# VH-VL binders against Diadenylate cyclase (dacZ), part 6

Target 1, 269 residues: Diadenylate cyclase (dacZ), of Haloferax volcanii (d4gzm5)
Amino acid sequence: MAALSELLGDLVADVDGLFLFTPSSSHYEQFAETDVPTVVIAPENTVEAETFVELPLQFQNVKDRIRFGVEGAMEQSIVEAGDTIACNVGTFGGDPDSLVRVRVEENMRSGIYDLFANSRADPGVIRDVFEVAIELGKKGQKGEPVGALFIVGDAGKVMNKSRPLSYNPFEKSHVYVGDPIVNVMLKEFSRLDGAFVISDSGKIVSAYRYLEPSAEGVDIPKGLGARHMAGGAITRDTNATAIVLSESDGLVRAFKGGKMILEIDPEAY
Key: E = the ipSAE of ESMFold2; O = the ipSAE of OpenDDE; V2 = 0.75 times the mean of E and O plus 0.25 times the DockQ between their complexes.

## First folded at step 1 (VH-VL)

Design E16 (framework fv_enfortumab)
Fold by ESMFold2-Fast, scan of step 1:
Structure E16 (fold): chain C 269 residues (1-269), chain A 126 residues (1-126), chain B 107 residues (1-107)
Amino acid sequence: as target 1 above (269 residues)
Amino acid sequence: EVQLVESGGGLVQPGGSLRLSCAASGFTFSSYSMNWVRQAPGKGLEWVSYISSSGSTIYYADSVKGRFTISRDNAKNSLSLQMNSLRDEDTAVYYCAREGSYYDYWGSYRYTFDYWGQGTTVTVSS
Amino acid sequence: DIQMTQSPSSVSASVGDRVTITCRASQGISSYLAWYQQKPGKAPKFLIYAASSLQSGVPSRFSGSGSGTDFTLTISSLQPEDFATYYCQQANSFPLTFGGGTKVEIK
């Protein structure tokens, strides 16, 4: 409707950019009638927007979606600190039903975009491991809560900085994360101690690896357990990304470069 | 062990001044934004002031603007609050509080308070 | 300023009871809301962030929900150690503001 287009124009007339998260064609067309520079953030550019930021994970938390979009736009020089943007997101359900105003700040370069776009491992591998960790966090294994430690990328160095706790069931296998049967195996083996080591391309290199945890020089919130400390330490010492599911609080956390980049609640998925 | 230890509170006459300090240890102080939050006797929590990790961004509650000055010394792991022209209504326990955001993790913990000091009591009385 | 209205001001409940505390913002704050627990004579303890995410070490009987302007904190099975005053806090914009607090007393 013309009245709706005019209302949208008035709501966003004083912002430096408009961020549309997973817009339908009709939503995109309505916002395209405004004069504000528009950025689409979605898994695929189905609306054929000129300015597009790929969303690698369907973040259920509005703040994480906005964080990702803002950081991605900053990295692509679409916006800069001091700009004000309007974000069209699904605050009440999955549909884009809200407009949220955000002032872009330098501290919004949190690493969340970098974690997916610039990690040594392929972005799809990072996403696939998050999906396994989320599923495991939501459902547990055989009705019980479990913890898991996934070390993704730079597998040669990770293997050299670790030792086996048990026989490696993947030693002679050429299987990849994202394959449904392999994901079932990862869930089954999560009940046993140690880390999973996954290559840059998603090949499962090993299960049951003991990482030599050294907390020195790793800045993580106090109170996090050994898996988190090991994940922080290994990512400080290698180019790997660590994805950790906590058995005690059920949260999934990601580490890169010795720092905690992302924390998500599987129950929101 | 993350610790925040406040000092500098005491009894002061209306119109007087006090300087509160907060000594931080057990974490990388320069990576976290810091806040002062106060609580009057038998009352609720009131946010007073914010300072970013670098010290470049500062905010104040309207009730203290022009009278209070927040500052930090990252080399000494110290946060300060200079309180001038004190009024009876400034009587409160003053808490030093760390922003919940790890410096590379924005969003979830934005403008929240994950660790608090024990508080220091400021009494403004005639 | 964003006004945070918290209700009830106090509630008395028995061990095992479900307790619900509500918090209303005078304008939309998305999910930028935190909850704190304060025991008499102590500093507040960080309980919940982003409206619904439990801080590490907080018992699973605590849960938060809501977005926009209306939020709730629920304690599913009240324990003796849950005697405390609970505060909501909007983390959307400056000045940062707290609710008036809800005192939970065990009967």
Scores: ipSAE 0.000, ipTM 0.378, lowest interface PAE 19.1, mean pLDDT 83

Design F01 (framework fv_falbikitug)
Fold by ESMFold2-Fast, scan of step 1:
Structure F01 (fold): chain C 269 residues (1-269), chain A 121 residues (1-121), chain B 113 residues (1-113)
Amino acid sequence: as target 1 above (269 residues)
Amino acid sequence: QVQLQESGGGLVKPGGSLRLSCAASGFTFSNAWMHWVRQAPGKGLEWVGQIKSKTDGGTTYYAESVKGRFTISRDDSKNTLYLQMNSLKTEDTAVYYCTTDYYGSWYFDLWGQGTMVTVSS
Amino acid sequence: DIVMTQTPLSSPVTLGQPASISCRSSQSLVHSDGNTYLNWLQQRPGQPPRLLIYKISNRFSGVPDRFSGSGAGTDFTLKISRVEAEDVGVYYCMQATQFPPYTFGQGTKLEIK
């Protein structure tokens, strides 16, 4: 009887790459013996794969996970436009339960990988702020929708392109996003107007900042409010990443370089 | 008036030390990322290193050629940037400029006049 | 490190005539934020560098419109439509897309013949 790796090789013989999302050791071993270039996409390289792309946020939809893996592989020159890949990914839950065939196109460089991997701020900081925004989006404020604007990284430049709306409660403190108590404070302080400014390393630099960049040349979807315009504009003028929770539709959006890169529905998390 | 002014250059023997200063005025220095860039006589520009604002963690980065020998620091209360140069080599002979991103991120749009460092036996 | 290569290294030009300087990077200069941080600096004799153009094609404040920048990816060009006597100096391209280090081209010396 042929080994499983030989059988799997027949199923993926016509693809240029195989993408494994959060594989087990046994699952990885079966695919690693094929002649097809194999990429592991996971939070940690537990299987010790030769070709690895770190997954900073556990995206709850297949589209975002595949987008991230494709961009990461293109960045590392593992695949290129015109290639066809097979993705082993979870469609109904986190466990890999599906094989999805995708043709790689240049327009798939949407910026989702760059948003996490190559932003000014550390990937863990970007992740931690997304988690705060998602949690706030799920719970709201006293059952009502709430909005929030988080500006992450390049904090010195962001501070210079903004002004205080109120006293900064973080002025003399050395607290970091990701700490549970600090996350509670961020949720409470989101009740007031203004932006949170967070450093490259996750230090909470300020709350209650009014952003003053020019809105000219910012390309955002029509119908989005002032927080989205401010996030787009500040990211065009600085190397910061903006993470915006919409009060009106409850979605979390990320901006970088003046463009909307990612849109997440907190209800899916 | 927005400006940068370097000082502290001079003649030093190989193996010696020298500290350069860059005085900033006319902008909020504490929010600025600061860079040192050097230029050997008759040669091109070489980035030496940077220091982020304290709001961004005050992290320092260095060119491989100076790593371990040069240290960048800042005193925001005095609006002054420093470059401590140790174990100087003849190859370190250059005009040293401080520069920053005053108008936009990574523009390198504000430059000082430079200060000459000569490392010679 | 990203290597920046300029051509020509010296450019003699007649007053009033156009000049063109090319810059090539060893890797794409498209930053993760979608911008391309390719800048052009001018250094007149005995003076510090001065920013001319930022992000490929944007002319910095006070820079005459005879200066223009173009390009994408790895290939960039600085053009002077009509060279004036005050344009004598060395021109550098630089990249700020990937650091450390920030890197510069070797420089192009513009001379009046």
Scores: ipSAE 0.006, ipTM 0.469, lowest interface PAE 10.1, mean pLDDT 84

Design F02 (framework fv_falbikitug)
Fold by ESMFold2-Fast, scan of step 1:
Structure F02 (fold): chain C 269 residues (1-269), chain A 121 residues (1-121), chain B 113 residues (1-113)
Amino acid sequence: as target 1 above (269 residues)
Amino acid sequence: QVQLQESGGGLVKPGGSLRLSCAASGFTFSNAWMHWVRQAPGKGLEWVGQIKSKTDGGTTYYAESVKGRFTISRDDSKNTLYLQMNSLKTEDTAVYYCTTEGYSSGWYDYWGQGTMVTVSS
Amino acid sequence: DIVMTQTPLSSPVTLGQPASISCRSSQSLVYSDGNTYLNWLQQRPGQPPRLLIYKISNRFSGVPDRFSGSGAGTDFTLKISRVEAEDVGVYYCMQATQFPPYTFGQGTKLEIK
């Protein structure tokens, strides 16, 4: 919009910070003129912003994008509880088309940033596993809906707290998630029961691991199935992250520390 | 029944070398992260280093006081953890314990009996 | 490095009476997973250390109910509700929170009087 700079002055006159999600160069330049501290949240720092938070997954839910950006900015001491920010986000797509005012609160440290940036497993490994789960949720396997349980990081403890349901096809292999061929294998093997166990660095340690479902000390919504209970339980007992694709509702959920941190709809991707 | 047993300690002169072993049983050793912890006579506990499980890449980490002089390794076929100690100093005099976190719910779950290393002229 | 400080360093106690040991960390021990990796170890005379409590308040297998842990952030407490003769020894807090090095408190010697 030609009058964008005038509009921006009115909308951000009383905020403590401005959060730009995947801005264009022109949008970034216009916001930089407002004299409000500006932080860019994007997969890559293409606009060369001085203050940048890397976005590991293109969250389609606006609240998750804002939660991620706020938590990341709090972690980097860019904003603190009590601040008011304006977020320029894409509500109807990837391009920024909306401005949302948010009051920063301590409860916004909900773990979404920590799930990707500060988990036991490397951030890229967690992202790669999410991408596999999302694609399985969108396409299914051989035309049928599937469920899957991926346990990522702290693999030694996970293996010790589980038991084999079947022969491990990865027993003598050294393959990593993110490799297109390996991702095909994960999708093919997802139709069988059990969990995939993936190391801190993304090595596929095992398929077909049985994890005991347990509700004790697990903070998840009532009514979720055994895979979700098992994911919650193992993350309560280890430093692993669990990524669960539900066969019944098609949603992908992530657990860390016995808590459900993130819920995403693969159909939106 | 989880058991850890250290061996290889003894008397050595400053500048000398010793190799300690820790024999493990009662759990899947290849899944376990292993640690060495030492205790000087009449003093507290000091972390020496760790080695990750085979499943987690087998990487090693050391306390600054021993880095460059000590090397941790493991032989999963023998369920044995090793600590190679080179360029020993009088300050390295201690009982050396191996510990595991692969079997239970917390770090430093089980400890061996310890083996005494004395560095003296 | 995170510094762990225990008080008292020596605790004489009468059999059947309670005992309390405090541990303070120089930094928060909350890990990125939301857990606090503060553990308590017991070392009886002439024996190796033994895990008593992990993640602040969880008793390890075989540890009697009389042992309890509490705390948050940087301040932690180990409590023995009724001290028995077998409880004599040195108690250590340790943090296993961040990437190495892992660090221990100086130890608290529990003695019967």
Scores: ipSAE 0.000, ipTM 0.446, lowest interface PAE 12.3, mean pLDDT 83

Design F03 (framework fv_falbikitug; at its last look DockQ between E and O 0.01; V2 from the best seeds 0.00; counts 0 for: pae E 18.4 > 2, placed apart)
Fold by ESMFold2-Fast, scan of step 1:
Structure F03 (fold): chain C 269 residues (1-269), chain A 121 residues (1-121), chain B 113 residues (1-113)
Amino acid sequence: as target 1 above (269 residues)
Amino acid sequence: QVQLQESGGGLVKPGGSLRLSCAASGFTFGDYAMHWVRQAPGKGLEWVGQIRSKAYGGTTYYAESVKGRFTISRDDSKNTLYLQMNSLKTEDTAVYYCTRDRYWGSYFDYWGQGTMVTVSS
Amino acid sequence: DIVMTQTPLSSPVTLGQPASISCRSSQSLVHSDGNTYLNWLQQRPGQPPRLLIYKISNRFSGVPDRFSGSGAGTDFTLKISRVEAEDVGVYYCMQATQFPPYTFGQGTKLEIK
């Protein structure tokens, strides 16, 4: 892989930074031979890079990975608007064999990094809810497509701005998202209407909450249904994050501050 | 901005029928549950019934005093709420208001001007 | 059904003076979700009802800050700090904790002396 890294080094000699997404130890060492400042973006810093950005969800869409890495690096003051970077990602196989050249601009602060790193809820809680939504999108529930609405963080205000559609099965429980049995319960209950309300720390506060789909003035793409409108509206009115699985198109979307930040295709996972 | 306007009231004989309409504007009508509330002359308020949004099943609920005689429906394409009143009684004489539901019946925020229904002679 | 009882049924006040209206429910209005669904409506002569306060103490949009709501459980109060001429009318409390049906108090008529 030395020949590839040497060619990539020559190609990136004029950039201000090099972004490596989930590099192997050998791949990282090859790029460490260049004098270009290097940032590693991965779930864990296994290569012991000096400059590291934690990747909370393994985005399968290359564009989303690059969006996250650039925004995270800007937030940490690793790069600034006007810099040119080279992103080394895997697009033609398992190895990071592609180079994407990006000119950093201020409008690249799209909110994807803030969604995971700076939300009220812990980053791990947001990740765990995304994983549940993605798995529901891929497999459905009991062989049928389902929709789901997860409201994560700021649970006290969310409960105040919502109302029960039916009995809350979590009323007297102390269970958390990420627990395998709790994830089974969330999938089972997703067949029914209403929102799941999850606390900052991941405690399942409620199922079956009615959220009003009154999203006037929020940034929601045309044609999305009541779950998306409710998600947009509640995140406008609270500090919560909304993660929505569409039954009709199968996509998972995330809202924060009344804006759609992220759209994921579960089939890619 | 939000406006509700009732119409269709009038004088009707006991046992007769009447259909009220409530025209909505200034909001996305189909996203909201709606209620009918009535007020007999010189008396207090009495909840008549409600209809949920179609996204939540379009289910209807009624006060016991009108159950089996009144039917609530909606036409979201026309932004209009309806109250079909059958087997009218003198006790149904009242001003009928439509009002917009907030947060699954938590409160009623905007009200129409009302339409008078008189059941006599 | 939850019965709502208001006192007084008639309240004559002088302009600029405070007014207070009480509302009592036959059972607690605290829902299992922790919210208390007690609302106040104003009806001026010849006009439809208008929302003043929702969930005990939250002023609806456009409602002057001289109106305030308080209370808990079964006992609630609507206060007007300084009554103005436009405040003449009937005030209703309503509960939305248990439905159907939603229920209203009998109304309190506010009159200027």
Scores: ipSAE 0.356, ipTM 0.708, lowest interface PAE 3.4, mean pLDDT 88
Fold by OpenDDE, look of step 2:
Structure F03 (fold): chain C 269 residues (1-269), chain A 121 residues (1-121), chain B 113 residues (1-113)
Amino acid sequence: as target 1 above (269 residues)
Amino acid sequence: QVQLQESGGGLVKPGGSLRLSCAASGFTFGDYAMHWVRQAPGKGLEWVGQIRSKAYGGTTYYAESVKGRFTISRDDSKNTLYLQMNSLKTEDTAVYYCTRDRYWGSYFDYWGQGTMVTVSS
Amino acid sequence: DIVMTQTPLSSPVTLGQPASISCRSSQSLVHSDGNTYLNWLQQRPGQPPRLLIYKISNRFSGVPDRFSGSGAGTDFTLKISRVEAEDVGVYYCMQATQFPPYTFGQGTKLEIK
């Protein structure tokens, strides 16, 4: 009879890397001396790890957490498709209590990591805006699909590169995305033309903004409309993140640095 | 959750008529185009027809094999899709599925369980 | 009408082994809007069709990671990295680039050896 430890050894056999999710210093030190490259995945690098991947959001689902971390590692060229990694993760809170063997696949690069990581705006704000866009994509308005454009972060520069199309309903208001009432308002106003401008902290700065960036250097797929062009262009000229809901195909897209970084079906989210 | 349930299937003689219904729940039915797709016993899938949402004129499209014989309609107040089948033929024998259109015909994301229609003398 | 051709029509696979299904269209499925509307459906025995993949490579909600789609133009592939018992059924490719009509492949029956 094979010892249980021998059987479990198969989980870590021939792995290309060890991923430690939110380890303590002592835990990291214990595992850092292995013959396998060790990667720390956490909100902050508190253990002074040599190789670190930021985890900007909290995930209740362990699978989602692992997937997010792996994608981050892929983006940093720490791992690539075809690699096998061992993930040490906490499933029930506290210290790591689980080991998961993962084969890295190319399709794990969804773009979600880049949406939340390395952004000027608070990741939570981006999440809240993204969720609004997803909800709008799922439900539409009054029996019709709607388009929407959200510019998140670097609000000052965005405002300077835009003009008002109509009155700003938020001019005298101090409201923030993520508030249920505010989200309802955003959905209602989405039927009108223009972009929403949201600050780094989630304050709704303006609605009905016409963006006036240069269209040069924007990397968007052929056939996408004016909202995508504007969203892409403004992210090239600012440090903002653009989230676009397409009226024509119902998909949600995100732009950073003048490039499309994410395309998703709201029903798949 | 999105749910679709077909009904109205049964045995009918050639030349006869049958009306199928599809009850929808879990989403705003009126906002979506809907399709009928059928599957003959032991065979593959065949698109039958489509009806668009009211917002887009409620226009209908049909496969050539059923054009002039089948009519698709909808009652948004009842969240129900219909397929009126006239002048039925033996080759119309199939399980009929209703399915929801997503993003203007990009794909069919949810399907009903289907209802069996048998055309036999 | 665009004709969709699948190969093979029957695919016996050993549990735990990979599977691959090919789909070829009679003409390019690249739409004028730049998208390619090629979808994959799964139909388990006694069940209705289920959406697996949309637009070549996007997994629909609830679809396991072992399923992946690839391809371009007229040639497309559905892959299952490790076949499980629950994967038994018929798989269809579907094009929605040109309609009416929407057209399906013949179906590929995946069975366990």
Scores: ipSAE 0.023, ipTM 0.493, lowest interface PAE 7.6, mean pLDDT 90
Fold by ESMFold2, look of step 2:
Structure F03 (fold): chain C 269 residues (1-269), chain A 121 residues (1-121), chain B 113 residues (1-113)
Amino acid sequence: as target 1 above (269 residues)
Amino acid sequence: QVQLQESGGGLVKPGGSLRLSCAASGFTFGDYAMHWVRQAPGKGLEWVGQIRSKAYGGTTYYAESVKGRFTISRDDSKNTLYLQMNSLKTEDTAVYYCTRDRYWGSYFDYWGQGTMVTVSS
Amino acid sequence: DIVMTQTPLSSPVTLGQPASISCRSSQSLVHSDGNTYLNWLQQRPGQPPRLLIYKISNRFSGVPDRFSGSGAGTDFTLKISRVEAEDVGVYYCMQATQFPPYTFGQGTKLEIK
């Protein structure tokens, strides 16, 4: 049998790069002498690759792994729009066993990698909250548009800088975002004004928190409403990430450090 | 393949004017804030100013040493950054670099090769 | 303005040996959002600057792992674990805030003995 590196090298000679998803050391070493630029995409750089993109989440399907890895590589300027790459991914556990050719397109710069990889809260927590916001944006509440404000991470400081609007249904609860029943509760409670506060680990600390909207020192697009201003301001003043669903335009936005870092149409996601 | 290329440098007398250009390619130029940084011969780096993307109002910021004399602008349809320098002084003599802002003002990831501006009588 | 002070200003080094460059800021670089905006640049002879390290310790893409950054508050260090010939040049620390101005250290010239 031909060495794996020789077979893959011949098959991918026309690409601008080869992305190896979670390879073993022996798998990676088979490409050490190839002409094709090689990138390792994995949770950790265990193979000590020269070029490496961190994958902060375990993704269950191949499409999501490829999408997230490609966006991460774009954010690190390893690839650009117009490049053609070969993605070597595993489908059965163990070393990568499949090839997917991908043309890098500018619309792959969604801001989602930055949101998931570079927020204080656990990447899985950020994803779970983001997906709740996306689902609300698509479906609304009982078919009607709704707004929502989720403050994720640094919950102690966020609670100190906010006031209750109503009773906190989660006051003595021990529930976490990502549980299907809890996600239903988050969607039902979003119909009222105020913020949800969620810890770094995904515990739902509170609902119905009032956050002061403030324009000073907040760098966000003009014309956004009080929910966006409050979310921006709290991320300026804490290490939290804000995920905001707009009632008026239906878009989902995220803020860190007082700055907007993504803006997504739920229907296009 | 991010590429930045400055041009428009040259010799000018004190009190004169000069316009620098920075041609950008390999990325969506209109989405990024851009900066000018200068380096006097044999000296260190000095930040000159910033222009934000249109999505953030195209707001400009300047170092005190150039405020009121220099103007940063951009033409996103031509992928070009500009620096208009007026009332030039001998202390403005430097290599001028354009550079791309990354991660909301946290660092400068790509730099041009620079263009030399000499202000002398 | 935040003043950045580098030491040494000139660092003669032996190939294959470690090198260390210090940077001190006139005030804390920790932003209210918890991030610390300190970066390191390399400028090889006759070339423009290039990014090495961002936010204290994160290596930029393509930067060899012999470069590392550390520090907190006002005191920061760039280390090269094993100096190579191509590492000759001037190294700058730089602070970046959400609101300008951005300021640089004076530079440290790394030379082979």
Scores: ipSAE 0.000, ipTM 0.387, lowest interface PAE 18.4, mean pLDDT 82
ESMFold2 (binder alone), look of step 2: mean pLDDT 91; pTM 0.945

Design F04 (framework fv_falbikitug)
Fold by ESMFold2-Fast, scan of step 1:
Structure F04 (fold): chain C 269 residues (1-269), chain A 123 residues (1-123), chain B 113 residues (1-113)
Amino acid sequence: as target 1 above (269 residues)
Amino acid sequence: QVQLQESGGGLVKPGGSLRLSCAASGFTFSNAWMHWVRQAPGKGLEWVGQIKSKTYGGTTYYAESVKGRFTISRDDSKNTLYLQMNSLKTEDTAVYYCTTGPYDFWSGYFDYWGQGTMVTVSS
Amino acid sequence: DIVMTQTPLSSPVTLGQPASISCRSSQSLVHSDGNTYLNWLQQRPGQPPRLLIYKISNLFSGVPDRFSGSGAGTDFTLKISRVEAEDVGVYYCMQATQWPPYTFGQGTKLEIK
């Protein structure tokens, strides 16, 4: 519509790009009336956008969605430092209800896109482990809050830098994260100490692995427990990604390269 | 307080259709796997089917006796579970219970049950 | 499908005396995760089923400790150490090791003499 086109023009004046998070077909078509390059960021390209960035996890935090979209667009050379973009994004993930202007800076390569797209493990494996951790954070196990430590990728090196706390129930199994039965197993075994070790392709290699908690060379917020320190340390020493569910605060955190990249509140999901 | 309340039961003729509802409160319904279990008058328990949470794909599974005739669905915005029953047979006469727990139902047990709603299939 | 068989089908007991119910499965209930998903339900007259025991021997919240479960593989037992009037009802074993379907025993009716 003419009036809507004029309003959109005013809102995105002097913008080098328009970022649409999970747009409807109607919204996408309305923005097509502007002469601004448009990027769609969504789990699936249902609107058949020419420029598309796949969203591996439906982040419920608006800032995490914007961080992911900007970093992904920079990595794919869609935008560069110095550009100004407008982000049409939903407050709680789904429907777009806000418009945010962002100046693209080189230091916006925060690691969130890298965590999913350039980790040793496949992006879908990392997503599946996040989904398990989020469900554990929301539900607990057998009526009690639980903590969990998932080490994803570079499993051979991880196994060599850890020791068993108990018999490995997965030693002769060929099961993969994302399978509902395997998710039940991960929930049951999360009540016990130790880390789960998951391969690049999502195979559950082991449960009950002891990882030495060490703060040296690890960027970890003060007050976090041994699971977070162990996750930071192992990701400093290997190419693995660590996903940690805190029993004390209920938050899920991800580490790569000895640094905390992402913090998710399961209650928001 | 966890509550499950079934409704929609009644008298229906063979070959007819009926839709049952189960209203849930006191827990995060959207995270729960939900089940329908029935009990014919004076008989034991029979599992009818289940629907997983969205996180597990919202997949449905059915007992062989109802497969192709019954459909389970859910509306997480209304905290409501549904059972659409088509091509009803006299053997479908039973009290229908919805069941779940506030935790992942695949924990291998049915921890909370509704009061049940009676479905009578008779001419 | 796993078939669950209970014995006895009816058990008259004297108040304050012990009661025992057996359940046998047609196949081992040991899951690949090492757990045995054998559960016990109680149904009092005119009421919906209530979970008593899960995974052989774990008491569900609010269940009195006079109830206990035991067993392994294919043979399981529910025991009530001292039967009270409120224990009258039908008891079902069920399995959740292999689904679909989940299957139940035919039930044991506990009656006071």
Scores: ipSAE 0.000, ipTM 0.369, lowest interface PAE 20.9, mean pLDDT 82

